# VH-VL binders against q9h9l3, part 34

Target 1, 176 residues: q9h9l3
Amino acid sequence: PRKMVAIDCEMVGTGPKGHVSSLARCSIVNYNGDVLYDEYILPPCHIVDYRTRWSGIRKQHMVNATPFKIARGQILKILTGKIVVGHAIHNDFKALQYFHPKSLTRDTSHIPPLNRKADCPENATMSLKHLTKKLLNRDIQVGKSGHSSVEDAQATMELYKLVEVEWEEHLARNPP

## First folded at step 1 (VH-VL)

Design S1 (framework fv_sotevtamab)
Fold by ESMFold2-Fast, scan of step 1:
Structure S1 (fold): chain C 176 residues (1-176), chain A 121 residues (1-121), chain B 112 residues (1-112)
Amino acid sequence: as target 1 above (176 residues)
Amino acid sequence: QVQLVQSGAEVKKPGATVKISCKVSGYTFTDYYMHWVQQAPGKGLEWMGRIDPEDGETKYAEKFQGRVTITADTSTDTAYMELSSLRSEDTAVYYCATDYYGSGSYEFDYWGQGTLVTVSS
Amino acid sequence: DIVMTQSPDSLAVSLGERATINCKSSQSVLYSSNNKNYLAWYQQKPGQPPKLLIYWASTRESGVPDRFSGSGSGTDFTLTISSLQAEDVAVYYCQQYYSTPTFGQGTKLEQL
């Protein structure tokens, strides 16, 4: 069996009007929810918009943040060869400038059985907050201090575990 | 399917305030910014501002700053645009529109049908 | 604000012929770090809201016929309709989203 991790990244706005999403924090947890990686990451471009309400990132977090190129190497070392679980994970991979094999990728925003358990249309893209409340009876991303990527990664892993057996069987029959 | 439905036409006197609504269906309201765009008769489009329905964060164009207020009610999936101190130059069709959420892009892929606001004495 | 200027203000083209609309920005809308042009094109018919045709200067929106194409970079952009159809009669707007969104004044495309 492959080892499995869950990832969640926080992005800040760089470039014109802060329109570009640049990696500024990454959290990775193992199958049991233990933190394997959690670092603030310094984008190579000037931060125009911290997006603090969502990212939880403030200027103080950037003072000793790991430079992007170094952080990327560390993160990829953890992800390589593992099953990686995320929510709308294409955004995380885009921010990492990384390609992860589809056969080893699990996106909880696109798992029909998970939506079915939540009484949502199978083809709808539901937010992590909604699925976590509906299926785990837990409120995440609460308040105005920003999201915790550790909390989000942990919730994402727990959501996947609800459908793991069913979904792994589906993928064995219908490879991506 | 995605649908944005706006409230009906309004006729106001100079100095009044107008509030128009935009009710969404077919997608998760909190996943997209909601923008408001003004189009004066026979003229082009002018961006007024936007709201993030998830947390209520707003950004307004300088021209409308101080006169426009954009709000959102997540219980009814409805966004509102309130424009105060109306003058005849505010006579226009007002549109709500949405874009790709989270990436900071402001290309507008879905639009409401428009609401005509007429300001005259 | 970035000022968007379209040319011509109006254009008449026969069915089946090529239509070309130009858009110029007062400053570059190309972001060098991601090599993307923050430029969109819209079509608006009388009594209707604008419809997104093209984003990132040249990427066609889903469902938009391939006779529509966008080109250009930096400050100079073009929308081309390779073979005009009757339903293409409309006003066309360019829009930048590099900074606070601004639209061009519009180009009215007529048949004949």
Scores: ipSAE 0.005, ipTM 0.470, lowest interface PAE 14.7, mean pLDDT 86

Design S1a (framework fv_sotevtamab)
Fold by ESMFold2-Fast, scan of step 1:
Structure S1a (fold): chain C 176 residues (1-176), chain A 121 residues (1-121), chain B 112 residues (1-112)
Amino acid sequence: as target 1 above (176 residues)
Amino acid sequence: QVQLVQSGAEVKKPGATVKISCKVSGYTFTDYYMHWVQQAPGKGLEWMGRIDPEDGETKYAEKFQGRVTITADTSTDTAYMELSSLRSEDTAVYYCATDLYRYGDYVFDYWGQGTLVTVSS
Amino acid sequence: DIVMTQSPDSLAVSLGERATINCKSSQSVLYSSNNKNYLAWYQQKPGQPPKLLIYWASTRESGVPDRFSGSGSGTDFTLTISSLQAEDVAVYYCQQYYSTPTFGQGTKLEQL
């Protein structure tokens, strides 16, 4: 049995015109969807744009948020040595300033069998919302209060489980 | 000026391995996939695989699985395609190609000049 | 894999006349969410790499003469050259990029 977790991060805009994406929340769930980590994270730089419509982050969430350096250490301890599942996961790893081994990384936005099951082009990058609706018949990221990274991480794990056997076999034959 | 420049022609014996290079200039190498396409004499085009030079992620066509390895060296802006256990039917022109305008990431608007690999005893 | 089949295998056309090349995919390459056909056309002359002519089934690549046009949707596609010029003598390939990229076998266009 392999240890596997799913991750989803929310980012806020920092830097000039809020164009830099900085980590502001991280959720990690186990194989069964149980929450292992869920914290608001305080960026080291001034927040220019909360991106609340997408991130769900508001100024109130920053009041007792875990400082980035501490949160990063906690998160990396959970991810190290595990298979990590995410959607467009490169963005999450970039926000964490972290490089996870590709052999242990699973990106549900780049798994051709998953796109095939959803009647999407194999080479397309499909949104988590679309894949979840198409394949799990569930609506996520509903409403105008922003996304729940817990909900997104849970959906990501469930999506991966649909193709896990086929994809792990493929990776064994075609190592990254 | 965008250019993809490939290494020169190769003559190999059956069972050998060949490694072809594709050096790019005129654009940011790490921003775009680099693909490899095989064309046997008098035949059509077959996609072999691609690499993302930014992170080294590769995807290969089923026909070439286990025999093809695509790599990238970001210090020299060079992609490589290595084909092992060569057979006579691997005699072909090999092209590197990329989609710089991202029409679909798998539409090839720029091509290398091609490298002829001849496999014969 | 999606199989691409071109017809005819070869075609001879007089200068100034219309040339028509067909391409059929074994399954639809129309993506319903964006209403785009994941189909491209290439021209290849002897000793040269292929040159992109058309993408999204009907969009002409920059610098390609307007005598070249693409049409069709789903599984049936056509490349048309409205008035053949001597420089158009080449092999033409269709390519789908809906899934793992596959090419048609090619159509050789000769001057009659």
Scores: ipSAE 0.000, ipTM 0.475, lowest interface PAE 17.8, mean pLDDT 88

Design S1b (framework fv_sotevtamab)
Fold by ESMFold2-Fast, scan of step 1:
Structure S1b (fold): chain C 176 residues (1-176), chain A 121 residues (1-121), chain B 112 residues (1-112)
Amino acid sequence: as target 1 above (176 residues)
Amino acid sequence: QVQLVQSGAEVKKPGATVKISCKVSGYTFTDYYMHWVQQAPGKGLEWMGRIDPEDGETKYAEKFQGRVTITADTSTDTAYMELSSLRSEDTAVYYCATGDYYDSSGYFDYWGQGTLVTVSS
Amino acid sequence: DIVMTQSPDSLAVSLGERATINCKSSQSVLYSSNNKNYLAWYQQKPGQPPKLLIYWASTRESGVPDRFSGSGSGTDFTLTISSLQAEDVAVYYCQQYYSTPTFGQGTKLEQL
């Protein structure tokens, strides 16, 4: 009975040549796909590369964006004590400068039964777009305007629900 | 009408670094892994590594780990392979290649034309 | 890494005759959950990149002539050319993609 949420973050490039990934948007949805949090986030460093093709973030989104330290506090309050689902979620946690307990973390890029249902090798790392197309028959991350972190978080939760019973049983028998 | 077009032949001295490009057209660059394959003169094919252009995730073959760097520029739909600390044994044709992502990430139905890299003193 | 071994290293076949190339993997490339063999075959002519012929061990790539067929499962695979034509003179490679991709050493097919 732990509450479960799904998260997806968008990052922009900061630092020398824009090579550092800094949090610039975060979306969190509940088990049913309802949005709990969706904010543009202002990095503490100068943005060198908006990475708009992927992030969907433009300079205009930064005008009233929540400063990183404040956004981080809000986000961590939502995540703490909950089962957090994400895809390649280590990137999101790194951008948040946050450690979430492994026992409460579910990464849909590393769940062998999910790959199995998608007719993919269990040890392969599949993209969110691929798994969503194969298992939900839905196209996400379409077009040239960048990804929707809300759409990605919702898809991630739906993917996890396909294997939830099996995977929770596995984790109970094989605690991380 | 998928095309992978690689940069031209390179001649390098031992110890140098080479960077080869692979520009794609005719498909969505970020939907498929981009792989790099080495073929030494008169020898077989050896996989070097791959990148997911969508998120920049890379995986390298053990033999090349530490010397190879694969990158992707989504603004120009171009993948790059950089090989450092060149030796005469690195003289080879280098190919970029991509495959059907829905059923497989590892068979290659499209290949670049190849780039000859010659390492000589 | 999965080691791929082809046999023979080279063979010569007369036009119109059958050519058979074998490929063995050091461990199974059959994925039990989807019942697919992660095995491909390529043709390479001098000065050209490899060309995909077969994937999933037996599925012929679009545009590849009917005379090419793939068979086998698990660790033992065969590429067959039912009636050799002059344009089939090439080096042939098997490749697994069950794990990090590895290729066989190649089989040189010549006209007798």
Scores: ipSAE 0.000, ipTM 0.448, lowest interface PAE 20.0, mean pLDDT 86

Design S1c (framework fv_sotevtamab)
Fold by ESMFold2-Fast, scan of step 1:
Structure S1c (fold): chain C 176 residues (1-176), chain A 120 residues (1-120), chain B 112 residues (1-112)
Amino acid sequence: as target 1 above (176 residues)
Amino acid sequence: QVQLVQSGAEVKKPGATVKISCKVSGYTFTDYYMHWVQQAPGKGLEWMGRIDPEDGETKYAEKFQGRVTITADTSTDTAYMELSSLRSEDTAVYYCARESGYYRSYFDYWGQGTLVTVSS
Amino acid sequence: DIVMTQSPDSLAVSLGERATINCKSSQSVLYSSNNKNYLAWYQQKPGQPPKLLIYWASTRESGVPDRFSGSGSGTDFTLTISSLQAEDVAVYYCQQYYSTPTFGQGTKLEQL
């Protein structure tokens, strides 16, 4: 695999009591951190809970949002055949209703060398905010009306670059 | 088992065009960039350019820009390098070489080489 | 382009002795974000294509004997063969991949 991108999605609550997580924003950046995709996405179900303190999504973002089916098609076109980097990326793929090949998936929440560099237990699931602070000395997800999926995708790519050589060698010897 | 198999030796006159093929097997052709490298007799290695077989995107070295064209045929898993307006100094062995991975433009597999002789 | 310069142009070493080949880049090939040197070494025997020996300045390619080692950082790099074997007689090339790929001029290693 040639191309590598990083993805981060924001979800809102739909369904009974807002318990179901539905895609409401997706950001994709390239290896250098340049934005390839960043759109608000309109869920097919009624939004019960915007989860604004986490998602940064408000009702006004939905007025020009791309319908889920169209957004999904655009996003999958970008992801197909690429190494996709994310943090707890199974949540993003679930929200996209998409299966990405395990061999082309990199999850920064499950990379032992990355945790080791952060002085964390290798098998622990560390938050993106914690790893970014420890390894890049940057504060992300600052408490200003929710997260930026662009910022999160960029941080995720930079974190992966710290262990890319070591982890790719590990994966070549231990295919997923 | 990864293999890159190149077409056979060519003898061309000055001003002619040569087209060399590189057929791959043992991996997914569209997953790796394919590069072309020139080696003049008794000389070192010089990068000519590369292609992304998935979308056909190419990049060429300044020295060869305007004379080199690199293409890929995904139906036959074959990369091509075409060099036009041949001169005697283009006499060389030409190699195709697979990039080891994205952002890792070192070459883990090479074709056997194709000798192109330009003489009048 | 980054210019790669090797020294010496040729070297003769006895079997079992250490061989050292140097490579200098006209600018640093160390990437600050990942602290990796974008430098590879190849071996080429007459009539054969180059064979990858080392990448990231010091990582040995699978199947390459451990007598081959790479070292250095930034602009100065070394390939070392700890105990020369007859099959090691070849031309060796360094290559940077920090920018558009460029190769050193090559070092011919002969048996003394």
Scores: ipSAE 0.000, ipTM 0.515, lowest interface PAE 13.6, mean pLDDT 88

Design S1d (framework fv_sotevtamab)
Fold by ESMFold2-Fast, scan of step 1:
Formats: sequence, C-alpha cells, structure tokens
Structure S1d (fold): chain C 176 residues (1-176), chain A 118 residues (1-118), chain B 112 residues (1-112)
Amino acid sequence: as target 1 above (176 residues)
Amino acid sequence: QVQLVQSGAEVKKPGATVKISCKVSGYTFTDYYMHWVQQAPGKGLEWMGRIDPEDGETKYAEKFQGRVTITADTSTDTAYMELSSLRSEDTAVYYCATEGYSYGYDYWGQGTLVTVSS
Amino acid sequence: DIVMTQSPDSLAVSLGERATINCKSSQSVLYSSNNKNYLAWYQQKPGQPPKLLIYWASTRESGVPDRFSGSGSGTDFTLTISSLQAEDVAVYYCQQYYSTPTFGQGTKLEQL
C-alpha cells in the first residue's frame, strides 16, 4: 500500500583529518528504477578528503552543488511515509541526520532470504557489489573513478524485488 | 543577490510593544533558519531566538522568553520579531540573520534601531 | 547557557603584524559524534552588521582572506590575522552554536 523508493548516498571526509563522513551526493529511485532525485550536495564544512576512489566525488562536482539544508529538505519530502530501501542504510540516514521508522525501512545488507539466494550465510553482512553480481549477474562499482549512487540505488531496488513478497509477508507476521 | 531588508527605526514608550519586519529576497525563504540578534549601544551581540519559516517552529533565549514572539509569512517572504513590555534596557539595534549553508549567520539585515524613552 | 569569554578586550597591532584573539567557552563545544567544534567568528565594523569569518572553529567562509585563520578545540579557541591590513580594524566576536547560541563580549582591534 505504501510507495517504495531506494536510496544511496555518497559521503566525503570533513573535520579533523577527514574522519567525519558528510553527505555529498544522494540518489533516490522509484520501484521501477527511475531517478526521482540525484544531486551533488555541498557539505557545510571544508572538505578535507573527497574519498574519490569510493565516493566518485571530485572538487568540480561541488561547484553549484545543492547546499545541505536545502538538499535535506528535498530528500526528506521524498522519503516521508514511504518504504525506503537501502544497503547498510543506517549510514545514509546518519549522513542525512534523519530517523526513518524501522517499520518502513528495508536494509538489503540484513535480509536473510536475500543472502540465502546468493549462497551466503544468512546473517552475514554482504557487500552490494557481491549480491548484485551473484543475483543479478551485473557488475557495479567498477573502475577507479568511484561509485555511482544512481547505479547503487537501482541495484538495491532490484535486489529487494527478488525477496519482496517473502520479506513483506515475514514482516507482517513479525513486525520490527 | 541575497538581501535581508528590515523595517525602519522605532521610538517607543516603556511598556509598549514593537514589531520589526525582515523581508528576504534572492533565496528560498523556507530553506534557511531566521535568527534575531540584539545589540545594545556600545555593547555586544545577544541571541534572541530563531524560526524555521517552513513550519513556524520557534526557539527563544531564556532572557526573552515570554516577551519575544518570532513569526514568518511565507506569502511575502517576511519574518517578524515582536518584543513586548519594553524597558529602557531594550534600547538597541535589532538584526535579523539567516543561518544559511555554513551554520553560521551568512547574511544579515541592516539593523533596526529601537529607542525606548519616556 | 554556555558563557563565552574573549581576551583581550582590546588590542592595537601595527600593519603587517600578527593579531591574536582568544575565546574560551565555559563548557566544551566539541560534539563527539561528528568531532566538530560548534564555534564561529564574526567581524563587525562601525554602523554595519556583523560578517561571518569562520565556522566550525577553523573553516573559512567563502570570500574571507586567507590571512584569517581559526584554531582550537573543546573550550579554547583562537582567531589569528597573520598580517594586519587597515580594513581589518573592527570588533571581533566568537559565538558558540552547540546549545542556545551565545556570543563573547567582543575584542576591539585597532591599528597601532
């Protein structure tokens, strides 16, 4: 009954020695994988470490990037009241400084049936790259230019769809 | 460009109420917190309170709690600060300021002088 | 409320020389979860509103000359102007935004 979206965020390093993770890009896709939101986001603090190998973010992407407060407002309007799918999604919510209801949250890094389909231990935390290769026969996060949050969000939604019926039935019987 | 334009100087009697406006342009009014700051003549800065124009949530400094009311009108992109039960020590320049991207106050109004005199 | 105390109240510095202004908070303004100091510095010239110089204790606001720098953590903070220029004559304020915002009393910087 509720609409469903998938989210993936990229973070850069701010604060002392770049050890703080600050939101620098967010992508949100709908159930069919269509992009609803994809913006580079300007952290309110000096970027010490772009973490480009992982984030895919370079200084050029910060030119005219959407400021954090504005981006956060736009993103929360999309997420509110919807089922939100992500991979290790706690990190994304932390970067957004946002608390999404557990009953409406789906974390593909912690869905035992999904791991089972991938021939992995049910309670292990598997990477998005591994699950996507195993179950969708698709390579993501390839090369040296960093991750695409759009690609990651799309893969996350497709992974969830493989177990959606089974997992929603489980959650209806065993609310989180 | 971004501008915060405040209403003009006011002279009030003790016990009166003053209402100062701050009209914004050059940015989306609802995207930033709006703060109000008092500066008495020859003295420093004192935070009075702030509003989130998107939902009207306000927070006030304890010193002004019960006397200050901050409001926002999104149809005119204007914030207001109302201070009641005026005393001579309320004679000051009052500033509106937006929190902006930096969490510090990026943009300020020009200030409004309020003189409380019998 | 967190009390902010600046020192000195006033100082005079020759053009080209270093100016140092200190700010002390009655409680730590360092947030352990994100390791950020909720501390800003402002410059105010006569007849003008304050202008933001530095936020997060050491991050320079866009357009602020690099001779301005902020340092410190927890309860002790410093604003440094490495080579004073005539336009830097002003009153400087520190501000914490860790809790209910409070400002220091201000430091008046004059040219010697």
Scores: ipSAE 0.000, ipTM 0.458, lowest interface PAE 17.9, mean pLDDT 87

Design S1e (framework fv_sotevtamab)
Fold by ESMFold2-Fast, scan of step 1:
Formats: structure tokens, sequence, C-alpha cells
Structure S1e (fold): chain C 176 residues (1-176), chain A 122 residues (1-122), chain B 112 residues (1-112)
């Protein structure tokens, strides 16, 4: 098997009326939850809406932020060839302008056994906050000051570990 | 510049244990799998096992399972290979080798240590 | 385990002439999802560790002269040296890394 990491990104609003989601922070943790990468990232376009309530990003974080092109290169070096775990991970890959192979992608918002353990319908899309509370008895994304992408990435890895053996066996029998 | 530097030659009696070190420099030790390869005199290459220095996960070849132990010390950026119950047929040069792919062991080996000769004789 | 078989066991080639070494795997090392062959070639000179020449069956490692090329897919692979130089005298090994890594028995390349 390949090496596994978990990722969570924070996006800010760019473009007309802040409609476009642009990468502004990325956190990557290893299997044990140790931080491999955590940087504020400067979008190439003007930030219209910091979305601070959700992203935790403020103008001050952009002053010394890593430019998008450089950050993207660093992040892709970490992700390439690895099993990448995330929650609703398509949004993170879109913000990175990156395609990760489906066979190496694990999305905790679309793993039926994980929902089963949480007493949720197998085909429902549950939030990271809900699954983490139900299965790990931990509160994340608390308060109105925005989410911690480190905390979210760590929770995502821990959630995946609960079903890893069962899900990897399923994927071996049913390759994506 | 990447370097893998191995410990020096060893002479052992049958039944003994040998432990070989591989100290790395010029890259982040925890980013790449480290493999160990055996080469008997005048023979080809045989994979023994590998370690992920980040979490200590190991995999061993069936032939060496039960006799080989691979470890990594992240404080000194050093990988170790320990082979027990030595036999005369274990006389060989042992190499450490870095997996080319960053965190993906489905790859060739891009950097090798200089090799350590282990001689097993009565 | 996947068994790797090389041919010939030894080969003598004059300077400037083409050298061809073959490698067969007991089962396919082509991964259909990424369309990559998990096959590498190494050069080993006496008293030295192996040196990676080619990975993914045909991708040349940085610093390796363009006279070295790899080809093939699935179970049949070839390493070609288009114009032999004196420094190319060595033993060459193929290796699969599709599963537990295994090496071919080696091909000794001598100067004629």
Amino acid sequence: as target 1 above (176 residues)
Amino acid sequence: QVQLVQSGAEVKKPGATVKISCKVSGYTFTDYYMHWVQQAPGKGLEWMGRIDPEDGETKYAEKFQGRVTITADTSTDTAYMELSSLRSEDTAVYYCARDRSYYDFWSGFDYWGQGTLVTVSS
Amino acid sequence: DIVMTQSPDSLAVSLGERATINCKSSQSVLYSSNNKNYLAWYQQKPGQPPKLLIYWASTRESGVPDRFSGSGSGTDFTLTISSLQAEDVAVYYCQQYYSTPTFGQGTKLEQL
C-alpha cells in the first residue's frame, strides 16, 4: 500500500460578488495526525469576501502568505502518489486546480460504513462536524471565528481510521 | 546533495546477529521509504524489506520474515537493518536504498548506500 | 512473487554498436488505472551499488545519457544502448515494483 495523508483547505471569495472559491489556507496531516503542511495562501485574484466566519481567514493572514503558484507546487509534491483523505474533498481539489486519481482518493463524506457507524443513512452526506461528534465524541468547528483546517484534517484522518480496514478491502474488491 | 552512508564491514559466526546502519543526509528522512537489498557474492539483487521512517511501518520479504528487523531513528536520520540467526549463505553485500517516489513505494530506487559486506564464517 | 527473467545472461558488443537486453515478467506489471508499467532498469559496476537508469519502463533518470532507452509494456521489456561506450560495461538488472520488488538475474555486458 501507499502512504496516506489527510487534507483540509480554507477558501475565500474572489471574482464577481465573491462567488468564486479561491484557496487561502491548506493543512495536511499524516496518518498519526502530525502536521506536514500548514500555510496561508495568497490567491492570484483580489479577495472580495474573506468568509471569515467559516474560513478563519483575515486580511492580516494574507500579508506574508505564500503565493498560490508556489503553495500549489509544495502541496502537490505532498499529495502525488499518496492516498489522500478528505471530507467533501472535491472542493479542495477544485481550489487546488488539481486532479487526484479516484483510486487514491478517500472522501469521508461518501463512505457508507462510516455513516452506518454513526447511525446515519448510508447514502446521506453528513457534515464533518456531525460525524466527528457522533463517532469520536469531539466538538470541532466551535464558535464564530472560523474553522481550523488543521483540526478538520486531523478529525478527517481519525474518522477514516475507524473504517480503514473494511473500506480498503471493499475498494480492493470493487476498484473505482 | 543526497547521501546514504552505511556502517563498515562485519565478520560474524553462524547463529550471530548483525545490525547495519544507513545514515542519510541532503533530504527529509521521513519523506521517503527506505529499502534494504541483499547481494550475495557474484549473484543478483534480492529485496529484503522496507520501512516508512515517518511512522515506522515495515514490510519484509517472505524469505527474510522472522529473521530481519528494519528500524529508523528520526533523531539521527538513520535506518537500521538487523539480521539474526546468520548462516554462511547470508554472506553478502547489504545495501540501503531510497524509494524514488515521495511517499509512494511503487517506484524505483534512486539513491543507494555504498554497501556493507557481511561475512559469515565458522 | 513476480518472477523476472532476463536474456541474454551475457552479451559482448563492440564500441559504437547497439546493445539490447530483454526482461520478461511472469505476470503483467502494467497498472491499468494509471497506464504505467512498474518496471525499472539498473546499471551496476564492480564494487559499486546499482545506479537507477530508467523507471516507469521508459522514463530516463536525470543525468542518464540519451543512448540508454527503455521500451515495452505488460510482460516484455527491453533496455537498449544505441551506441556502446567503454563506460557502459557493467551488469544490468531489471526490477518490477508492481508488487513486492523483484529483480531479474542480471545481464553482463562486455566490450567485444
Scores: ipSAE 0.000, ipTM 0.468, lowest interface PAE 16.4, mean pLDDT 87

Design S1f (framework fv_sotevtamab)
Fold by ESMFold2-Fast, scan of step 1:
Structure S1f (fold): chain C 176 residues (1-176), chain A 119 residues (1-119), chain B 112 residues (1-112)
Amino acid sequence: as target 1 above (176 residues)
Amino acid sequence: QVQLVQSGAEVKKPGATVKISCKVSGYTFTDYYMHWVQQAPGKGLEWMGRIDPEDGETKYAEKFQGRVTITADTSTDTAYMELSSLRSEDTAVYYCATSPYYEYGMDVWGQGTLVTVSS
Amino acid sequence: DIVMTQSPDSLAVSLGERATINCKSSQSVLYSSNNKNYLAWYQQKPGQPPKLLIYWASTRESGVPDRFSGSGSGTDFTLTISSLQAEDVAVYYCQQYYSTPTFGQGTKLEQL
């Protein structure tokens, strides 16, 4: 079978009024939850809003951060040809300016069996925090100022593993 | 650069109240907890309490409960620590320090303010 | 309150040699829900405020030299300086954030 990884990114606000989400941290873990990549990333545009309460990112994290172009190359090398698991993963791919094949993408915010196990409507978009609490009895994004992208990527992989057999069989019968 | 600048040294008599300030620059004041830590001469560090400047929520250590009051003024990006009913054992250096989240320690510290309590 | 106990109280190490400082908590500071240890290490030189070295028990703060490392989980933690330099002479403190923050009593590291 294909290698599987999980990804979670943190974004800061750039562009007019800080409304553009630019990549500022990326964490990638393997199937067992081991960290393959975790770097702060310097956006090519001026940071208007650090969004610190959600991202956990401050000006000092940018001092030795990897420039976007270099980080993107490293990240894409890890993702290419693998099954990539994420939560609302299109936001991560957008920030990476990257297209990953739908057949190799698994989005835990859009897997009906996962919502069903959580006693949620199959077509509802549930937060990672909610699904992790309901299904793994685990609190993530604990504390006041910012999420850990490593923690989020690990939780996302564990959530996917709950439905992996069922969902992979579904996709084999119903290819995207 | 992120910097915390504290007010100057104080000399107080037993029973008095002292109020120390901590001025913040280089980051968004409301994004971080502000902690206060006491260090008596030649001794270790003791956490006194913290404030969330965004909503004014405070939490205090049991040892200082009822004597310490921590406040924040978002218009001046300044945190304050007020300690009442001063005793000689309150002679110490008092530090302000920030933390972005509980899984990250207190990363930026003020220079310290010496408070001497003597008759 | 969680009580933090460091050992030894003082330690003398020759330049270039390894220094090891231990920290024990009276109860676990591992948060099972996120598998993180809420433990930090600080360095304090005379007349200066403490400086954060390590958080999450093993993550080195930006700008801290590679010779500093943290290890351990649950109740037993270690700070290691792989090769002592003169500038490392200081008092070191462990600190937990799992509950109301508490510090260890400190370990004074001196040059032998």
Scores: ipSAE 0.000, ipTM 0.450, lowest interface PAE 19.2, mean pLDDT 86

Design S1g (framework fv_sotevtamab)
Fold by ESMFold2-Fast, scan of step 1:
Structure S1g (fold): chain C 176 residues (1-176), chain A 120 residues (1-120), chain B 112 residues (1-112)
Amino acid sequence: as target 1 above (176 residues)
Amino acid sequence: QVQLVQSGAEVKKPGATVKISCKVSGYTFTDYYMHWVQQAPGKGLEWMGRIDPEDGETKYAEKFQGRVTITADTSTDTAYMELSSLRSEDTAVYYCARGYYDRSGYFDYWGQGTLVTVSS
Amino acid sequence: DIVMTQSPDSLAVSLGERATINCKSSQSVLYSSNNKNYLAWYQQKPGQPPKLLIYWASTRESGVPDRFSGSGSGTDFTLTISSLQAEDVAVYYCQQYYSTPTFGQGTKLEQL
């Protein structure tokens, strides 16, 4: 086995009508939920839509935010060579403009045993909020002022721990 | 093929400092935590602390906080454990051990051990 | 911290016979959310480091003979050697990793 971290990113809208998703915050936690990284990130393009309802990001957060190129380097240094856990993690990797090996990627939105434990269809993509409520009896992403990527990363790691033993055994027998 | 090779036995006087090395081979040093465990004569194994070789982050057991310093050199794939203000109670075999989890977990590979004797 | 207590402190078993070693934790090491027992077993021979035998209470480490098995849940755990061989003479330790790692005091297994 390798070191394991969990990641959650927040995106804002850039480009025409704010349709392009650009990285604006990233949180990374270790196996026990301790924060390894949590920074606001300044996109290289003008922010058209802060998507505050979901991202929790406001103009004030951009004032001293780490520029994308620098933040990306810091984040990738943490992720490289580790098992990375996320929820719908392809969105995070896309925002980071990064390819992480599939053999080291764990996506809690696509783990059949996890859905089974939550009484959800095994091949469905369930939200992090729903799985956390059903399996951990915890409410995350409460209110309308945006999500905490730290809270989301911590919940994601805890969810993965519920199926870690059986899923790692499955992956050993069925390499991705 | 995975090997953890520790430095040789040490004899120290009370109040001295000892520094033990653990050189790894057969895997990527930065992919795993390196833990240190003490085994005193006639006592069980006791966790001392760990380092993340990738960024140098350390965590120490409460009992050893302030006396133990763990470091890592990624250019030589070597971890170090330094214990200061040695007492006779520190006479023990010290092991480096590879672990996957931050501060809890099981250890799949161990060094051969380094005997430290503290006597006047 | 979690205190690990093994029994017996020592036992002697004839070759080919079953050896049973028990381990008790002062509090449960079963994490209810993932239904995992954070418990490992090690074998240590004189002059050698501990060798991992079992983790997650019952998962055998690669290369460990199938005569070794782990069982139990919560606070009570057992390591079983189904048919003792001469090379199994050693001290055995249980270890919890539910919190900061702690080990049992060890059980010395001798050939009768």
Scores: ipSAE 0.000, ipTM 0.488, lowest interface PAE 15.6, mean pLDDT 87

